# Designs tried in a protein design chat: VH-VL binders against o60147. Part 178

Target 1, 175 residues: o60147
Amino acid sequence: MLEKNKYLYIFRHIQTNQVLLSQGNVLKKTALFQLPYPLQKPVAPNGMRPAKLRKDHWVPLLKVEFPNESMFQSVFMQLLNYRKYRSVQPLTSDLLKLPIPVRRRKIMRQEVPNTIADLADILNKEKFPENSVRLQLSDKSDSEYADWPPSVQIDSEEIKLSRGFREKTTVDEAR
Short names: E, the ipSAE of ESMFold2; O, the ipSAE of OpenDDE; V2, 0.75 times the mean of E and O plus 0.25 times the DockQ between their complexes.

## First folded at step 9 (VH-VL)

Design ja1 (framework fv_dargistotug)
Fold by OpenDDE, second read of step 10:
Structure ja1 (fold): chain C 175 residues (1-175), chain A 120 residues (1-120), chain B 106 residues (1-106)
Amino acid sequence: as target 1 above (175 residues)
Amino acid sequence: QVQLVQSGSELKKPGASVKVSCKASGYTFTSYGMNWVRQAPGQGLEWMGWINTYTGEPTYAQGFTGRFVFSLDTSVSTAYLQISSLKAEDTAVYYCARGTYWILTGFDYWGQGTLVTVSS
Amino acid sequence: DIQLTQSPSFLSASVGDRVTITCRASQDISSYLAWYQQKPGKAPKLLIYDASTLESGVPSRFSGSGSGTEFTLTISSLQPEDFATYYCQQDYEYPTFGGGTKVEIK
């Protein structure tokens, strides 16, 4: 198979902690399709899909390098499925007692750790070759949200935070 | 092998409606979005919009709202384009084209196209 | 919407010629650009995606380059089957196509 893009970038919203997946270090505007569509188009702080992509509101959370396109695509789609599954789960009684805006904020605060945990779970199930997946985090402490399989090599160096995009590395430019 | 097979040519009168089908096979239907592209005779390609096969949510390009409706039947891996209140200017070949939701792979597979002719 | 301007609109060439088609975007689209080939009566065929990645099964004589606002499709040695219309397409935002470049036999 011809190798296609095998890099996954995950961005988080600086206010809402919503998460967007991207194959490139520059967010596409169409990435917003990942977020639930509200009845009325609100601003991102409302916890739904914003009407417009504000690049300055999104920062890199992590970068994943997969061995090939097939693995990338598999994990990408599974992440989306995990997110969808979580979104349709019944709310706890404690959450139901909260006003809807408060409830949404509380749920959104968990998107980052949940996404990281989802990624780890997916990778654990996939059983990729040892050290075949390279993970780089903007905050190394975020790796503690999950147990990682032997297939994952966590970089000691953190990615630099850049709103809306991340600068290309030498490796990225060589592709 | 990935295939997109569209319904046959249509000849309609102005004001009528048409529904074009696009049946997908050879891949997981809900893993890729479905795009619709229009090409008037002798003209270029126009992206009409896409439908999220994962959620069923359609998105229409500017100029393709109102009379144009995207829909799905996931049970048979089929996407549909319905055009109502047909006009002469709707005469074109309509393509369905597979695309990923958020990663750029281009439109890697296309239907053979469906010619819709609107004539009085 | 992002406008893509292709040049030239028409190109006459001979078999064996090096052909270059350009696509200019109205704004920075990073590398989110694809190239298609379309022959009369047929659906477009994807040639290049992500500005420079060759689609599987596409001959190596085809290549793409560029980023930001300027992109090029190059056919290193034109073959008889390459006479067709070529389109660039971006999906940084909602997808839009260039106006096309028809490559004709000289």
Scores: ipSAE 0.368, ipTM 0.797, lowest interface PAE 1.6, mean pLDDT 88
Fold by ESMFold2-Fast, scan of step 9:
Structure ja1 (fold): chain C 175 residues (1-175), chain A 120 residues (1-120), chain B 106 residues (1-106)
Amino acid sequence: as target 1 above (175 residues)
Amino acid sequence: QVQLVQSGSELKKPGASVKVSCKASGYTFTSYGMNWVRQAPGQGLEWMGWINTYTGEPTYAQGFTGRFVFSLDTSVSTAYLQISSLKAEDTAVYYCARGTYWILTGFDYWGQGTLVTVSS
Amino acid sequence: DIQLTQSPSFLSASVGDRVTITCRASQDISSYLAWYQQKPGKAPKLLIYDASTLESGVPSRFSGSGSGTEFTLTISSLQPEDFATYYCQQDYEYPTFGGGTKVEIK
């Protein structure tokens, strides 16, 4: 069975707030090809691009359930296109005034609100049936980064990950 | 080439404090985290904690809360370990070791170690 | 904390021997395990990460295997320079090290 093709998972890095998209509840090493974003090509191995995928350093940001694979593929591809488009746009004058390290930190911290806004924009442009898209957020307040269309049903149930993917951060002492 | 160079050995009396340095070169300092690992004479390796070189935020293992302080001077690519109120059981070689936020496992480069001896 | 138990604590072997060291975790750590070599008076050196991936510059006689709770480090043909203590280390949770295995060449 191929029901997993109806789900989009979005992960954020616990320290940098960089965002990765996944077609399932497993985050694969190939997802690292989505980075760096939005900054172009920091020097590897000395850059901000991860050398290896440390799965426990990525936590689920949100999960989207689509009624079918066609709708999932359309939205997923459009999100990748939005990320590419953002990477080639000129930086705002406010960001250009900041020293490079401060500018990078601010840009990276904006990936979460930007990804949420992009998702909502795509869903608002598509004419999906009312309540046909289910959105689960790890932090419900993140829904405030965007205005959602009638096609979206928001809930706050725990996002379940595959066996072997750590849900807690390495700093979590509560087990 | 990547190098971590630590400060020289220290001989201290109980109750004193010590500050060990770890100077990084050959890579972008803020792209990798810095770990501290202790080894008492004739004993195994013990992870003390790490510091996020990008944010400056330290994380301490359970046994190393209170008297131990991790800090940075990013302008000179140097990490520091300070131990206050030294006790005899703090006698050990202290290592700094590089890790990444996205590494699956392991610390790929280590300092040469700093021997701290605490004796009356 | 996740406990790592290494066995044996000590072994004596001849040049050319196949040596196997085991590391057991108190809970499932997936593949988040590394192996280090420490020679007397020196800092540890990373040999293997992600349970089975050989670090750059490490001789091919070293190999790692395992997942979950049971891991092994194998040296296929022991050399004189392999006299050392070997440590496993997990970073699935806060990092912890095994107790070490001292390899003495006969």
Scores: ipSAE 0.007, ipTM 0.477, lowest interface PAE 12.9, mean pLDDT 79

Design ja10 (framework fv_dargistotug)
Fold by ESMFold2-Fast, scan of step 9:
Structure ja10 (fold): chain C 175 residues (1-175), chain A 120 residues (1-120), chain B 106 residues (1-106)
Amino acid sequence: as target 1 above (175 residues)
Amino acid sequence: QVQLVQSGSELKKPGASVKVSCKASGYTFTSYGMNWVRQAPGQGLEWMGWINTYTGEPTYAQGFTGRFVFSLDTSVSTAYLQISSLKAEDTAVYYCARGTYYIGTGFDYWGQGTLVTVSS
Amino acid sequence: DIQLTQSPSFLSASVGDRVTITCRASQDISSYLAWYQQKPGKAPKLLIYDASTLESGVPSRFSGSGSGTEFTLTISSLQPEDFATYYCQQDYEYPTFGGGTKVEIK
């Protein structure tokens, strides 16, 4: 029994820099379907188990507040489409020369700059009202991966690293 | 039981050619890349390159282009390293080594090594 | 290519000693570093992968730590079978190895 959601929560993996998009501040196991590469070693002999979600391995990358649910849904769906588009592009010759684990990890590391660039591109194409979208990052330097439209307000306060955005704020943050 | 078994030592004259084999067993050969690593006498480890066991496509590190060729025979789960126009500085132990799982670092299984000695 | 510098290149130690070996990368490699043990006349053996994950069958006295550009291999209580040469290796880009650290009996 939740109100309509207007927040997009974006997480990154602490080791691989892979990105997960979430409508809630806590990751669900179904979010793992966004990942093209396995996080866990395949089970041998020849057995395969579904990937396990280790919530302690995912930290906040950024949080976006939209003025309403429809804007949230539009941007969220477009980000998923950008991700799918990137997955079908041919790999460069430089990437194809790298051993498969190295290649996959290099692609994974690009998910943070790619997601931020894609988010900015989507917001630049939309005609949202000035200062209507609030962006808060864990590392403000990540905002430099893109040029942001006038519709975006970047919060001067960085997100404290918390477990799935669930960490209680101090009394001074509730003002 | 994963095992990589390499061919025996070789003594060659400068200008000759040598072909080292690395036979894999105990796993699906085409599911893991094969790496080649060189170690000159008394020296450290040097990565030479790798071959994609599924596609057959080799990649060579800088310094190992031209005279060095990686190849496969997937029907017998064997990888090969050929060195042509042998020089004295090619004297080394050559190892084949399997890459780890999809995103893990390093090489989890190694051949026993093949000593190639190049002398007149 | 990414250069790895190991220190020390050589150390003398006694059984029961705590041994620490350092590996420095010329650029940020995140946690994509492995450690190997090589005994004379033998192939290297993987000890640790992903900077800190112990390979199956490796004794718990071995541990790895670090991220970014500085990494450490620690042997908490050196045993007679641990006298060997140790190598770090990155594969953040094309794989490269450190120069090695030879651990000898004092």
Scores: ipSAE 0.102, ipTM 0.653, lowest interface PAE 4.3, mean pLDDT 85
Fold by OpenDDE, second read of step 10:
Structure ja10 (fold): chain C 175 residues (1-175), chain A 120 residues (1-120), chain B 106 residues (1-106)
Amino acid sequence: as target 1 above (175 residues)
Amino acid sequence: QVQLVQSGSELKKPGASVKVSCKASGYTFTSYGMNWVRQAPGQGLEWMGWINTYTGEPTYAQGFTGRFVFSLDTSVSTAYLQISSLKAEDTAVYYCARGTYYIGTGFDYWGQGTLVTVSS
Amino acid sequence: DIQLTQSPSFLSASVGDRVTITCRASQDISSYLAWYQQKPGKAPKLLIYDASTLESGVPSRFSGSGSGTEFTLTISSLQPEDFATYYCQQDYEYPTFGGGTKVEIK
């Protein structure tokens, strides 16, 4: 079976630090459906699903290469599950003392480290073969948010995507 | 081997309802989304929407809201399409098609299709 | 919705011919385009995804190219079993299909 997709890209919003999962280095509009429905039509800074995808508002967080599509999809779904789980967890007393807008901002600020930690936890549980998963971070220091299993090989080079889209390559121009 | 097997042809009167089933096998059912595609006789393909097999959340394309309902029975790896208040223009072959969970990389496996004929 | 304009709608060709089908998108869809083959009375079959990636089991005579708004499916040497209708499909947004191209025997 042909491996259709084994690359996970994770993007963060430059303002809200919201996180989007992507099967490729170009964000699809459908990726926005990962975010909660807005009460009306707010922009991303409100911490809800924006009406439009502004690719320039999203920067790469990390790239993961899996051995195959099956592993990719398993991890992808689990990441979404972890996100959902967090969304339904009771708020701490400290958070409840804060005004709703402040509370939301504080929660969103944790999405990046939480997502990284989630990924590590999922990979730890999956017990993939040693060095079978390649991880590249936009900021290598972000790897410190979690302990990574032996299955993960962290790239020494940082991801070079500028924003939520792929830069044109020579191959692309030849098309 | 991955297989999608759909229920048999249906002949209905206008105003009636029909429920088409799509049973999946050969893979983890909840790991892939299920799409529904309509094809009227002699016409092209129309994406009707998809259902997230993991969450159960359906998404309907424009023009396929209201009378069309996607549902699941994950215990038997089956997706369903229900059409209510059938109209003559609903006469078509309906396909279920597997896609990735996040919609992409094409629909790699298809059911054999279910012909629904609506006639008085 | 993103509209895909497929051309030509009909194409007559002979075995051994090089066949080219074009698909134009109403907006930039990057490489998020697939090609399908459909024979009468059968479900569509995925040929190409991500504009140029050949689906497993698909003969190498099939190839896809393009990005952005213009895409092409090419059959390098038409075989008897290739007479069918071909559809492009985008998945940058919610999926939409082209109108189809029927490849008939000359």
Scores: ipSAE 0.047, ipTM 0.704, lowest interface PAE 2.7, mean pLDDT 87

Design ja11 (framework fv_dargistotug)
Fold by ESMFold2-Fast, scan of step 9:
Structure ja11 (fold): chain C 175 residues (1-175), chain A 120 residues (1-120), chain B 106 residues (1-106)
Amino acid sequence: as target 1 above (175 residues)
Amino acid sequence: QVQLVQSGSELKKPGASVKVSCKASGYTFTSYGMNWVRQAPGQGLEWMGWINTYTGEPTYAQGFTGRFVFSLDTSVSTAYLQISSLKAEDTAVYYCARGTYYINTGFDYWGQGTLVTVSS
Amino acid sequence: DIQLTQSPSFLSASVGDRVTITCRASQDISSYLAWYQQKPGKAPKLLIYDASTLESGVPSRFSGSGSGTEFTLTISSLQPEDFATYYCQQDYEYPTFGGGTKVEIK
């Protein structure tokens, strides 16, 4: 039977280039808590509210298929740690001299290449079997942001972009 | 190994405040979100909100804004729920529960619960 | 918010019976559903997450299925220790719980 929870989906915001991670091909609203810069100003005095998830603003960046759930969990947890680490690093002097809105746009624009580079770094470190990890991208040129290990097979077919993206995972063992 | 231990039961008068603690052990505190769930006597489970343990940002469900405050002390791996201006309808067992909102659905570890009774 | 409706609210069954509990969501939640067991005076215990993935340490007689708006929890052969209230829970949006199903063993 097919194993569940062996897929990693990464989504990109069409305007800001921010990325979200998901185990399914449909984003849930709580995924917005991953963002260091909220899409909308917090409304509560003592906390943030996630902005409304506009599915038409998020498109697939890439999909990774792992041989099993254990390998998926290992890579995903490491990727989350990389993202947390990046969020607390001191800004370079070049970024600090920019106005806040310009600085944030520049940082957000780098999330796609940074996430791809982080993913490749984790996969290089993990030493998985040759051709055991399948990578499918929406834009094949995005694979050029990193050097991939022998464990990664890049799929020749790109993920089709769709306005108002709502595709569901097809893995369902109920019926 | 993973354990969430909550403070003991409280008996309060209407208008008072209460602060419930939830101490985590056996895992990296900032790697998981902390949820608060209420259960009134004889009733079902009601999600109150959660707090991002890494950033300290709370999110409250509708109906739990204003009088309810989530906070943290990361140095002792403890989350707090404070309720101000207590009302009789706040009488309930309050649970803290660990969540993995990034990947998994559901809360995998729960505190034992803290009974808060509001009575004159 | 997303409403979860559980049926039945009360269930009486004999040891060895196959028990099925249904949870219906007011809108599509993909597979972002969990099932919990709560015994009297105790905190809830996670049984199943992501609609069908069994939590570590949970007996194999428990299984979950469904996606979208219709979900089921099945106990293949009811045991005396399974007397409890069962709750479904979604976190596709802000988390919400179903009303619960109380299983009474006769």
Scores: ipSAE 0.013, ipTM 0.586, lowest interface PAE 7.9, mean pLDDT 81

Design ja12 (framework fv_dargistotug; at its last look DockQ between E and O 0.48; V2 from the best seeds 0.00; counts 0 for: pae E 3.1 > 2, grease 19.1 > 18.9)
Fold by OpenDDE, second read of step 10:
Structure ja12 (fold): chain C 175 residues (1-175), chain A 120 residues (1-120), chain B 106 residues (1-106)
Amino acid sequence: as target 1 above (175 residues)
Amino acid sequence: QVQLVQSGSELKKPGASVKVSCKASGYTFTSYGMNWVRQAPGQGLEWMGWINTYTGEPTYAQGFTGRFVFSLDTSVSTAYLQISSLKAEDTAVYYCARGTYYLLTGFDYWGQGTLVTVSS
Amino acid sequence: DIQLTQSPSFLSASVGDRVTITCRASQDISSYLAWYQQKPGKAPKLLIYDASTLESGVPSRFSGSGSGTEFTLTISSLQPEDFATYYCQQDYEYPTFGGGTKVEIK
């Protein structure tokens, strides 16, 4: 049985540090719907969902290979949940003391480390087989944002940054 | 084996409401989104929207807001479609289909469909 | 919304024939296209996803190709059970379906 795509690509916005999840290495327009709708009341900055997908504004943050589709699906859904949870949590007193623009910037700056931490937390809870999950980062230092379970092996080589999408490699096509 | 089993056919009067159920089995319900697709008699397929089975958050396609409500009962792995203020033009077969909105894997499993007939 | 135009709408063919159905998107959707088969009174069945990946359990006589705005579904040798209506579907944006192609027996 041919397994479906089990690769997770996470992109970050070069300006806002917002994060998008993608199964493919080319961002879908619908990926933007992962972000809070501007008119909604999230903890996250207002207007965080762009009206248009500017592919040139997004760069790969990391790539994850899961053992199978089911594991991929589970982790994907949980990541979405973690994001939503953060968006609806009350602001801390420290954040409330800051002007709204400063507050928004501070929250947005934390999306990348938060997402990485979320992924690690989810993987820690899932208890996947040892070395069954492959993680490749654009910046290896980003791995320091979390403690990774034994199920995760971090690639020594960093992914190359490309805006908006990544060309399929022979290795990816063969898997 | 993955299965989606929908509730039976419905015959309703205009203005009434209907609630269609879609019970999932054979997989982790909250790991895959659920979509709703409408097909009027002799017509093509229309995506109505999807519901995040983990968070319960629904997303409705244009033209399917207001009278259409997606909901869940995760305890029994069931998704629901409720249509209120039914109109004759709502007469169609409604399908639930497994698939997470943000992914590229298509809708891989479908319910058998539920015919909703709205007639005076 | 992204519009998908299928051609032809109707196709008459015989068992053993090579059948090709085309789906054109109103804009670039990369490879985010799926193909479905639907028989009368039945739910659609996924055949191809990501433009060219065969769904598990689907016979190898089915194949998909294309990227961007032009896509094709090919049945290399039509079988009796293949007479049905076929739909393309994109999910680059809000999911939309093509108008369908009914493959009938000649």
Scores: ipSAE 0.752, ipTM 0.894, lowest interface PAE 0.7, mean pLDDT 91
Fold by ESMFold2, look of step 11:
Structure ja12 (fold): chain C 175 residues (1-175), chain A 120 residues (1-120), chain B 106 residues (1-106)
Amino acid sequence: as target 1 above (175 residues)
Amino acid sequence: QVQLVQSGSELKKPGASVKVSCKASGYTFTSYGMNWVRQAPGQGLEWMGWINTYTGEPTYAQGFTGRFVFSLDTSVSTAYLQISSLKAEDTAVYYCARGTYYLLTGFDYWGQGTLVTVSS
Amino acid sequence: DIQLTQSPSFLSASVGDRVTITCRASQDISSYLAWYQQKPGKAPKLLIYDASTLESGVPSRFSGSGSGTEFTLTISSLQPEDFATYYCQQDYEYPTFGGGTKVEIK
């Protein structure tokens, strides 16, 4: 049997810019565990976890098509490791001096560019064949957060879906 | 290369405690969550919960929040299940099983199981 | 909790038979379903994840299909080593297992 292509789906939160990684085009509820618990300190912690998954708050950021499961698993695991490492780093003194709302915004606003840069760093270190990995973005200018290796083909078409990677029905679009 | 080796079977009286160990090797221990699964004799599989191996934070399934404690010693890549106030109904095989950090996929590697028998 | 109902609970079959077992979820779980094989006295072995993706080293006679609420594990030509109990498991949220399907020698 031929290897089936495997997709990495990356979502962005519409309000906070937090990022969730997914192996499927629908976020599972346990994906929220990618977001760390708040620290007990009175100073605002890294990564606030919502009480429930509101699928209408998570929109497509990008989709990556891998030629096989092995490539997908390698990249996915490395992305999780980058995310975990970053999520447990102590806050800098300069960051702690900021008002809490400003600090939160700064930390969360970095998740999109950081994730895109991490993905590119991993793909640059992997020696995948030229044009073997297709990248599709919701906003093509986001590709500018990183330098991409020859293995990556950036799709000319942006992701047009507005609520996730699953197509809405025509009745929803008409309303 | 990935291997989960559990401690040996236990025979206990009601009211006693037991601590089951699960030693991991062949991978980065703190990159994968550790799940605990119970199987009573002749019965199906029951997920008990998991522990985040990086932060040490456990999550317990409903019905497992009192007498069951998950813990770690990351210096020796080992997860533990402690059961206190043992009851006859706790007689089962207890498995550790590796899952992704946030339970992304099914459990790809399992320990051999530890039989805990509780009888008067 | 998401309940998984397996059918049948027991299956008697011969070597060479095509075996089909089903798993029905109490709600839409997309493709977040795994299948396990368990032999007596042994730990479960992952066969399939994401509904249809074969785990490395699993023979191609095993296949999975389905999405949403209904899923199927198929063994295209049953072998002597395939007599075991099979479990489905969802990982859309806190994992739950199906009740199992025991495949016995006829």
Scores: ipSAE 0.437, ipTM 0.785, lowest interface PAE 3.1, mean pLDDT 85
Fold by ESMFold2-Fast, scan of step 9:
Structure ja12 (fold): chain C 175 residues (1-175), chain A 120 residues (1-120), chain B 106 residues (1-106)
Amino acid sequence: as target 1 above (175 residues)
Amino acid sequence: QVQLVQSGSELKKPGASVKVSCKASGYTFTSYGMNWVRQAPGQGLEWMGWINTYTGEPTYAQGFTGRFVFSLDTSVSTAYLQISSLKAEDTAVYYCARGTYYLLTGFDYWGQGTLVTVSS
Amino acid sequence: DIQLTQSPSFLSASVGDRVTITCRASQDISSYLAWYQQKPGKAPKLLIYDASTLESGVPSRFSGSGSGTEFTLTISSLQPEDFATYYCQQDYEYPTFGGGTKVEIK
């Protein structure tokens, strides 16, 4: 019997730097609907889906362990709200001068620093108990995108994925 | 704690429309997606699609575009399924079921079902 | 869509029997498979998620195994309340259900 919704996992796309939020260490095809810039061609409403999620193209960015589900839900909801707010901001004149593909790449590459900064901002405002939130990063240098409160205990131990996520039949590809 | 309560059974004529409701309680409505599943009499389960309760964006399975509409009223934690231009083959029990976009597989809580009967 | 084929579609068993139900996917779905129990006139109840993880409150006589394209649900010692229809469901792509397996009393 497992406690549900205690862990937040954030995944990064290896090429585009787009991020996906997950309430567990599994990453499902439907998670792609979080993306403002889809990674696959659209399909007509009555057509078949063109491709499945390329799980080997996504790597863990960070994992957050909360002491209880209530704290997790609060932080997760606020993080989704921050992402939605960012997605509707007007584009600057500098971005509008760029061709659409270049513009999209520049916006996508900011998702990792923005998500980390947003997470830290939320945790700073919530005033949780000292060392009550465990933050585990794949790359410790990513912690430098923000100043973390005393509630956060940071380590860079390996993030473990569920068995199903690792067991796929895709051919080996360069990452 | 968590409950999904659906509206009562409906008897409709071909060509009519019906709107089924699914009221959620015991959790944060916008933290979980809402799925719709139908079951024709004596038949198996068929997934119709889902709605993102946070964004309001619906996704329909291939056979359920056009006449079928998923919608929300977040102020009362309620999801809706509307079927227009009803046909006899729409006769089924319609279920709402809670799922997450990227959490554990499966739907952990289900409504009790709404029987929609379409007959002349 | 990913197709799920359940076998058998029907089985007759006695209380105390070990029952196994198989679900085969038309393509690799890793471990993104759930099992449900449905009793007449009731909504389905989630038994197992992620192929082998038992849902909270579900009796330990239920177990799931498998990955990729071959999955099984096992009931180790069938009880009177276990006579029902069982469905597998994948969530790797757009969700789809198996055709169901009806477990009836002998």
Scores: ipSAE 0.007, ipTM 0.489, lowest interface PAE 13.4, mean pLDDT 79
ESMFold2 (binder alone), look of step 11: mean pLDDT 93; pTM 0.950
OpenDDE, look of step 11: ipSAE 0.438; ipTM 0.826

